# Ledger of designs, part 9: VHH binders against Trans-3-hydroxy-L-proline dehydratase (lhpH)

Target 1, 355 residues: Trans-3-hydroxy-L-proline dehydratase (lhpH), of Colwellia psychrerythraea (q485s0)
Amino acid sequence: MTKNIAQAAVKFEQWQPKIEQESYLTINSLECHTGGEPLRIITSGFPVLKGNTILAKANDCKQNYDQLRRALMFEPRGHADMYGAIITDAERDDSHFGAVFIHNEGYSSMCGHAVIALTKTAVESGVVARTGDVTQVVIDVPCGQIYAMAYSHNNVVKHVSFQCVPSFVYAKDQQVEVDGIGMVQFDIAYGGAFYAYVQASSLGLSLVPEQQEKLIAYGRKIKQAIIPQFEINHPTTAELSFLYGVIFIDDSPNQDVHSRNVCIFADGELDRSPTGSGVSGRIALHHAKQQIVLNETITIESILASSFSVRAIETVCFAGFDAVIPEVTGDAYVCGKGQWFINAEDPLKYGFLLR

## First folded at step 20 (VHH)

Design u2 (from t7 with R26E)
Fold by ESMFold2, last read:
Structure u2 (fold): chain B 355 residues (1-355), chain A 124 residues (1-124)
Amino acid sequence: as target 1 above (355 residues)
Amino acid sequence: QVQLVESGGGLVQAGGSLRLSCAASEYDFSNYAMAWFRRAPGKEREFVAAISRTGGKTYYADSVKGRFTISRDHAKNTVSLQMNSLRPEDTAVYYCAIKYGWGYDSTPDQYDYWGQGTRVTVSA
């Protein structure tokens, strides 16, 4: 009966695999975003990963469960720009928990937007007990141990800060000829990854969602033009010796913030957040150019006008570079809970990408 | 760290009964199948019984069908093996094992985590 739609709706809502339906695996998640960049926190149902370090656990996932990463990151359960974290045991005695980061292209060693979301949700869920208005959360990630601070007001976390890696200028005042664009001027800086930083206005670009296709196309072309012209060598870690992306910079129409930047990274992905490693490289550039002093906080917007704040809290010498230690501050929101079913009989169970 | 702890082993006369239990540590094992294997002195590890992740399907080696019953308790993260009509050839160290995913496997190499074992001795 159509007049019993309320009863029908409850029955749909209560659907669960029957016990005799042995074909379903069930995986649960907490759905978040940091500045628009998604984080799917896997809360239950994922394999317990082997290894005494977070890097070893990530390798176990890569070698033995990569199809589950695809199932949770790709369509129909995710999308081309989905990002996830698998919660694990801590690697270190003085850490609260560990996390393995997953996304459409594989695994990451560190992710600032994820640290912000994990820190806030860990405190608000009680995974980490509050120690006052400021609670330290210590997270083991593949690249090391992360110290984050959750700042609460009336028992609600209002923002999260964490310290980034030593960040430095690699090359300043460079230029390259790019087919179809012309001469492009850029700086290269490191804030956890190497980026080329380009003034958007010099190329007639606006940092607005309506220009996302042009921003992606330009970012790809500029990256490909720079790679053969410049040798990038990380001073201590050979595996990081590559240009990860291009960050376009512009003034913001919001006079209460410093600027805006848009990161085009990986294979043409546009970061919805201001990019933690990107703002870290930016603060190193601004400090080296004497545009800011230590402990001066600037707020940088994403293409969505979401923001991170960043400051350089200390100068250090890092393998011959004049580096700074950035502190990045942002906020995250829980936007959903997920219960995901993977059916052995589903020919599309491990996902697909159609953009 | 995942730990599986077997208990309930001991000495029993032929024709007797024994109940083994395996307590798994405090992880979510709702998507894991659970199994018992055994190893007699000088022999390779052999499959005894398995129970699916939901508990809805059970599997037995031919040598124990009709005599052994496997069960699990999801809330307690435990799997049990009721062993009736025991014979001297059932003498072995019994191991609990778990495997992520669908179905079960009779091959030890397919299991993700193992207990240290509990000794069962059946005397005439």
Scores: ipSAE 0.627, ipTM 0.875, lowest interface PAE 1.7, mean pLDDT 92
Fold by OpenDDE, fold request of step 21:
Structure u2 (fold): chain B 355 residues (1-355), chain A 124 residues (1-124)
Amino acid sequence: as target 1 above (355 residues)
Amino acid sequence: QVQLVESGGGLVQAGGSLRLSCAASEYDFSNYAMAWFRRAPGKEREFVAAISRTGGKTYYADSVKGRFTISRDHAKNTVSLQMNSLRPEDTAVYYCAIKYGWGYDSTPDQYDYWGQGTRVTVSA
């Protein structure tokens, strides 16, 4: 039996918990990435979350099932930079479905990389019926309702564009003293989440993979320094009233690219993508500073040179703020399927992080 | 939204039989245990029977052991309770409930969703 490795391999592949093994839970997922940033779409085996809003459902998960978030996001099933989506019923009647976002620290208000991946896979899987070369997908997320368009060729989605929530500048030309770093200059803007935007060059940082540890360290320190010294209040939704992350900005080595940025969020997660909500806040900031005009498209790349295109398509007044509606464009890839087992007898069943 | 709908209740003579059924809405309950509880007039809600998430293990209250049988259909999202040798003391409103996790609970506090109940009356 063991003399034929092919037969052995098949047996390993076919392993399943037995019916009499009551200690196992099974959770399934679709594994994707957008620009290198992972998205684990949880498809079955997860608790049906309670509440009529996406935020309520997220809170139910946080209060009652956070150990499952840990099990799926942390080692050994995930890693420190994992990102996930729990698919839910839509909050609004004119939405197709809802999503709760999770990561290594807890729960996210919005990520564009996830919207792009969810939109692509929703159309390709048939969750949303295809309507030709362009198909609209409407998703309820914690920060609100997102309108996305899947552009297809030969029944394959080639790219996705989504309109983000009203994005606005919250504070300009701020500064904070950070131990071991010095005085840090920053702006705060909202694009589904609040980010502090920092010029990398001002701190001697380079947005390259070789400096990822330094970027994470600086991002974490800056975030923690800003939080106690700067009050953030979303004008309509209290649950969104916090600093989500720090985004470092620099020039791109590619002359055809507007800029490069790296987002440090949650508990030291480094976004492999340009960060959809981040670039949404950025376009609002650039517009406010008269650095771009309406409908002007710029390309922003990540630490991996993956890119999003972003433009402001409309100006709006949002709860007293001058805001813009960003349109973000990118592409995603399906990179696998997951079947995850949680054994009640496993002392590490809810995962861990070594960092 | 999650809905659990019980059926099969009614009036039966002592020594008779009834089969209760609970139909759940179209969600994934693969990791949910399913259970029956009952509330008699003037009494608190009490555990009757439970079946594990896989259906591989069943649990019964001492008062119904040997008389009641719980079963489930994963594909149909249903749980059933075959009640034989019914007694007047079995008279109650019977509730279907589901709980996420590996095992069952004999107390109602840990169950996540409940039906509206079906009335069972056993005459002497």
Scores: ipSAE 0.788, ipTM 0.924, lowest interface PAE 0.6, mean pLDDT 95
Fold by ESMFold2, fold request of step 21:
Structure u2 (fold): chain B 355 residues (1-355), chain A 124 residues (1-124)
Amino acid sequence: as target 1 above (355 residues)
Amino acid sequence: QVQLVESGGGLVQAGGSLRLSCAASEYDFSNYAMAWFRRAPGKEREFVAAISRTGGKTYYADSVKGRFTISRDHAKNTVSLQMNSLRPEDTAVYYCAIKYGWGYDSTPDQYDYWGQGTRVTVSA
């Protein structure tokens, strides 16, 4: 061993699998967070996914490479709340690129925190050439096409806004009996994914970090109680016909913002952000309830007090629904780069979760 | 989309040599094994040769071992097949194929992407 720590540190830093070693696969990433919610952007080494649509590419990953999703999302390379994006070819001629979203339970149709991180990093890396203080980025995702705007100051993207897909109320004033909790009242809305919206105070919950374990437990139970009792059908895309998560809502302790959202999604993940598709569904609910008008902006906090701003910018008819087009604004930060090794001889090569 | 384009096919006399090349699209294939298969008229595709993702290991069908040499160029994203001591039985359309992950496979349905093929005819 080297006795000079500076020299030893350089030797550790320079370690790579030797070319003659056949046991390693190498996958590279750019590590980000949006309001605290992680995004692992997979940049190289992943299989080239088949399919002419993002939804088909996600299905190819699910059917043929799901063990690689686990390897990158689970311990030791990830964790129970890890979230990722696989960069793909665009589905549409007028899009810059596509993204498949992955997490601990599998795949998602829409991810606002990911759109914000992808937009910022696409501009700052030069994947999308800057066009001034505002640069448009167009991303194909499983639920559709996303138009995002990166707002720069001194060559740093400071804010990202994006237009969400047509967002609408699916069902209002529903209730379900949940073991260990009681009767739960909820609304269902779509903002890129279907969520059940639940008033936290009605269940004695507080939207604070100290209650995160209870929020997760309740979110899981409520989701599992709703799924067998309520039919969810996406009007145009059968593969999107599922309840993705439960969003607890309540007033914020911060008087300067409208409210809080805490989303429990996937297999008990707590979104550290206010949830982009979640606030999109919320603005659709508020508009349908005549609580806001078009272009009225509200700011919604996460459990960490990070925030998104959202407004409904127009109304549209979407497959018979009276929908709105939301615009969501937030920011993201790059926090690392990763080079990940999967060793064929490692009995834990595809990861594990200990929650 | 992924494209594999074979070249170098043609007509040769028995005992001659031919070098096939396969150019892959500009994706990252560093985690892919690469292989050649062939299909004679009226027959099914059969394995010819494979090279590991690192290039450190090569594999050959018994019928071509000692006569054919597979190689790859990571920088150019290409795989090549040097075919020596050709026999009329080597007459076939030769296909390039790639497979993600460790190892190789002699079974065509285990490969992820395929080329269009290049014809090799060996005359008696």
Scores: ipSAE 0.581, ipTM 0.861, lowest interface PAE 1.9, mean pLDDT 92

Design u2 (from t7 with R26E)
Fold by OpenDDE, look of step 20:
Structure u2 (fold): chain B 355 residues (1-355), chain A 124 residues (1-124)
Amino acid sequence: as target 1 above (355 residues)
Amino acid sequence: QVQLVESGGGLVQAGGSLRLSCAASEYDFSNYAMAWFRRAPGKEREFVAAISRTGGKTYYADSVKGRFTISRDHAKNTVSLQMNSLRPEDTAVYYCAIKYGWGYDSTPDQYDYWGQGTRVTVSA
């Protein structure tokens, strides 16, 4: 009917719930990605979470507002591989802010791609005051305090580096029998989360988009097989004592890149990025195996050929473990803004996943 | 930290008026209903009034209906209670509370954050 699409477009864009419509909750977000891995930064409209720690706040969300997680992460507002961050007050006085991480299964202890995106956007938005070409951003996350550096040129952040928590090898040369797959050899390392590292070639897997379904299937099966057979205990924090995901490792088709890896985590999410916590644990593993030295930078690419640089900058003893402090470098992009409505009358208000 | 600070309480004669105000901290409370409760001496905390998250709907206890008016300012994160035709039985400590989600609740256990309260005394 309308020949003036421009006017119609504006009207559509301006749509808002009416004051008389009491059924709508409104939640806003900044939409980002790091290496292709999405990050929905929840900026307003979410409940103020209770607790003095990030973990406590995450638990509050889990116990009282998990429906909102699903609403925001699942279809139709999200998708099966969505990732989000709820910004919070800082846990520590010397931190700028905190973040609770959410995904399709629940909550994560650490997310490097999120830290990169949060750091970049915090500096560019003015949440953290710029201190020149390099600006420090300190973020409280479930696994601890993360120190990040935003590197800018002409008031634009070009890349972000962050120091991860002490990362260490938990177990080496383990094996598990997996139905339909066979015996799987793996290492376990911690880089803010515990991952099982598996050589893809040993299982006939290729780290390419064409095999994404197979990777997810294998990752899920391997994870589920390891969990009951291998007890994981974080030495200081009980809440972190679980296997978070499986990371498949392989050579890169690019000779200038050290390697490629694909992380399968949560309920079958495939990380589009190299996985910050994953590469952190991985660098610890490589260091322990004397495959890299301190301050040696390696580049790890994802299934999308997006890359992180990672190096161990320090060796530390962490609660009895030989550990390293990883520095991870990457870049993120803002790809949109979101205003999300949750209508009480919508039978699908809390989302769904079809897979 | 979420803080709710009530003000406007005091001593007033029967038939008089008071205006209570509650100021919330600078969090986003756009999805929170705001309410007033009161606790009289020797009695349990009881619901007085609530206003929806949008401000489009108000709710009142039967005991205050027609006498009290609740309003909110979203920009200032405040909720107010205009109390007219006050009665001795309105004597109580009045508390501001907020609740996330749809609607309101007349029971206090469903509210997420509370103020410290402001005392209202109505003399005969």
Scores: ipSAE 0.790, ipTM 0.929, lowest interface PAE 0.6, mean pLDDT 94
Fold by ESMFold2, fold request of step 21:
Structure u2 (fold): chain B 355 residues (1-355), chain A 124 residues (1-124)
Amino acid sequence: as target 1 above (355 residues)
Amino acid sequence: QVQLVESGGGLVQAGGSLRLSCAASEYDFSNYAMAWFRRAPGKEREFVAAISRTGGKTYYADSVKGRFTISRDHAKNTVSLQMNSLRPEDTAVYYCAIKYGWGYDSTPDQYDYWGQGTRVTVSA
């Protein structure tokens, strides 16, 4: 007699927690990437977060459900570089929905790669009704209200542009001594989050995938050296007053693009995308340095040679800063759907990181 | 915004029956346990009954066991409390509450969202 099971693979697909098993929580997601940077869009099963603002909802998650963030971001369900979005009610009457951004260290104020993926999937899923070849999607995020445009051809979104919040230079020509590296020169700019911008070549760094460990190590050290020595104060919102990450800048081997960005953020995450809020702060720096004019588009690559385009479309005064309004353009892909089980009896239910 | 709306309260004779219902707003509550609490004037809020997120387990305060039955309908986002053999001591405002996660709790502080309550008065 053969022990072979006919259609065994299909039968494995039928597994579900039994109703009698009170130990399972089920959380569903839509899995995307933007330029290689993952976005786990949490679609159902997560707690309904309290608060009248997206920032308050993020704080509710941090205070009451942070173990669920770990369960979805850490191994085995995620990894050290995982990124997610919790979909919420909008905080503003003229926004379509809200999003809380999560990662291995906690919560983000803004995420351009997430905005691109959310905008595309909101239109393609029918969350936001199409209004022709161009559909506006308005998303409330911790740092403010984001206006995005989904550009479609034959009902398929082909690229997304979004306007970021007023972006400005915070500090120029700063320096800090970093153990094991030396003196590091940097600028600080805001594009939805505060970043320190560092020339990679000045530190002997190359913005290539084979140097990812060194880039992460340097980014962590530089961030930790800056934090105690430089006060970062958001002019209107105290909860946004922190250095989000370090962005290494270098020329690109591709002659058709302006340059390359590599962002190290959170607890040593390397952004596979060029970082939307990062290029927004960067265009503010370039404009303030008179290196570009309004509506001049530059294309910036990630470590994977995926790209965003960015331009400054308008100047504004924001709380005493000379700011610009950036427009960032990119694309995203849906790469999976997830159904995740968290078992109360599992001693590893809240995840772990081995990095 | 999460909203829980209780209904079915009123005046009833001792020994009679009432059925309370709680309609929850259109969110996904599949990972929530649901419960009923009650408060008589001048007294603290007390646990009445709970039902697990799957509906597979139910829990009752000793004072109502055998008389009250909790149930839920996931498709309609409702939880119900069938109250039989009512006593004057059951007179209270009854509150619906929900809690995310595993299990249940008999303390009010552990619940995430609450209804406004429905009054039940049991006369002799």
Scores: ipSAE 0.623, ipTM 0.879, lowest interface PAE 1.7, mean pLDDT 92
Fold by OpenDDE, last read:
Structure u2 (fold): chain B 355 residues (1-355), chain A 124 residues (1-124)
Amino acid sequence: as target 1 above (355 residues)
Amino acid sequence: QVQLVESGGGLVQAGGSLRLSCAASEYDFSNYAMAWFRRAPGKEREFVAAISRTGGKTYYADSVKGRFTISRDHAKNTVSLQMNSLRPEDTAVYYCAIKYGWGYDSTPDQYDYWGQGTRVTVSA
């Protein structure tokens, strides 16, 4: 028999479930990242979610298809820090499409890295027709409607800016006793999700990759300590009334960068990006503290030195809160495509996490 | 919105034939099984036939086995039911339904979306 490795390789690549094999589900995705934070855009094979709102659709997924979330987010198809988007029909008539966000713990209210990636790919794929060098993309997400702008040069999107939801300070100068850590000072702000903001230096933390495990541990502990002791109520949407994550803030080692932050969210996920919703809440906090003025742009970098620029472009009253409208700017990259098979006979078909 | 639209119903004499069709809206139903149910006057909705997500397997109620044939066109997002040797007992409103996942179900409560139905009347 003639051995031809090239032919073998093609055969491996061409493997597909047989038509007669009813045990397989097939789900496809577009794989992206924003500043290193992954976004798996689920494109086909996923259930058409029920409900008239993004939150309702998320709930449908949670109640009826959460095993698919796990299958796609967890090992072996994903990893502990995976992030995904299920694209849906728009909730609003003036939106292009909707998105349900998923991660290792469940469902996210908002993520800027995802908005940036979705916007870029929507324009580049033709989901949203180009209108020249600047194309508006409007996306319904769990926390509301997001307006984004794709800036292109030579038909390539170079960066994306989006206006976040009204962002506001929820609580200032709070403290909580955390077992093994001590007293932790924090602020809470909302930028599509509620975050507790903590100065890393106050806890002897450094926002470097070498301390990622410690950051995760501390973030998880702080989050869990705050939740039972601090009631969070979103003024208009009950489903958003929870602490989403902890954001550690520090100085940047890089010139011309305002600061560095690391977000620990969900069940110990470390955001590789500066966290769009996080920096949105953060800019509200800085504004409230008179540390920045309207339209002042600051650059915030992640643990990987990936960066977002953020500014408050408007002050608004939101359901009794003094709020700002943040504009967040960044870029994303398509890094692959996925075809995923879920075999009914596979005992690990719904994935696992070793945490 | 997901829409399933049935067609092909009507009046037919016993021993005659009808072909029902169901057209689904433009969503990805690649992982959905498609099925036909029917409800006769004064009776509960009952399973008639189903076809797997791949189209590789078909399932029939005993009452229609050998007489009815279910098929689907993935490209057109349609499912059809060829009904031969019709009997008065086949008189019913026929509904198209789809279900996400593996295989099929003979109970209506497991299906995710339904059509409005098409009436089939078989005269003696």
Scores: ipSAE 0.785, ipTM 0.924, lowest interface PAE 0.7, mean pLDDT 95

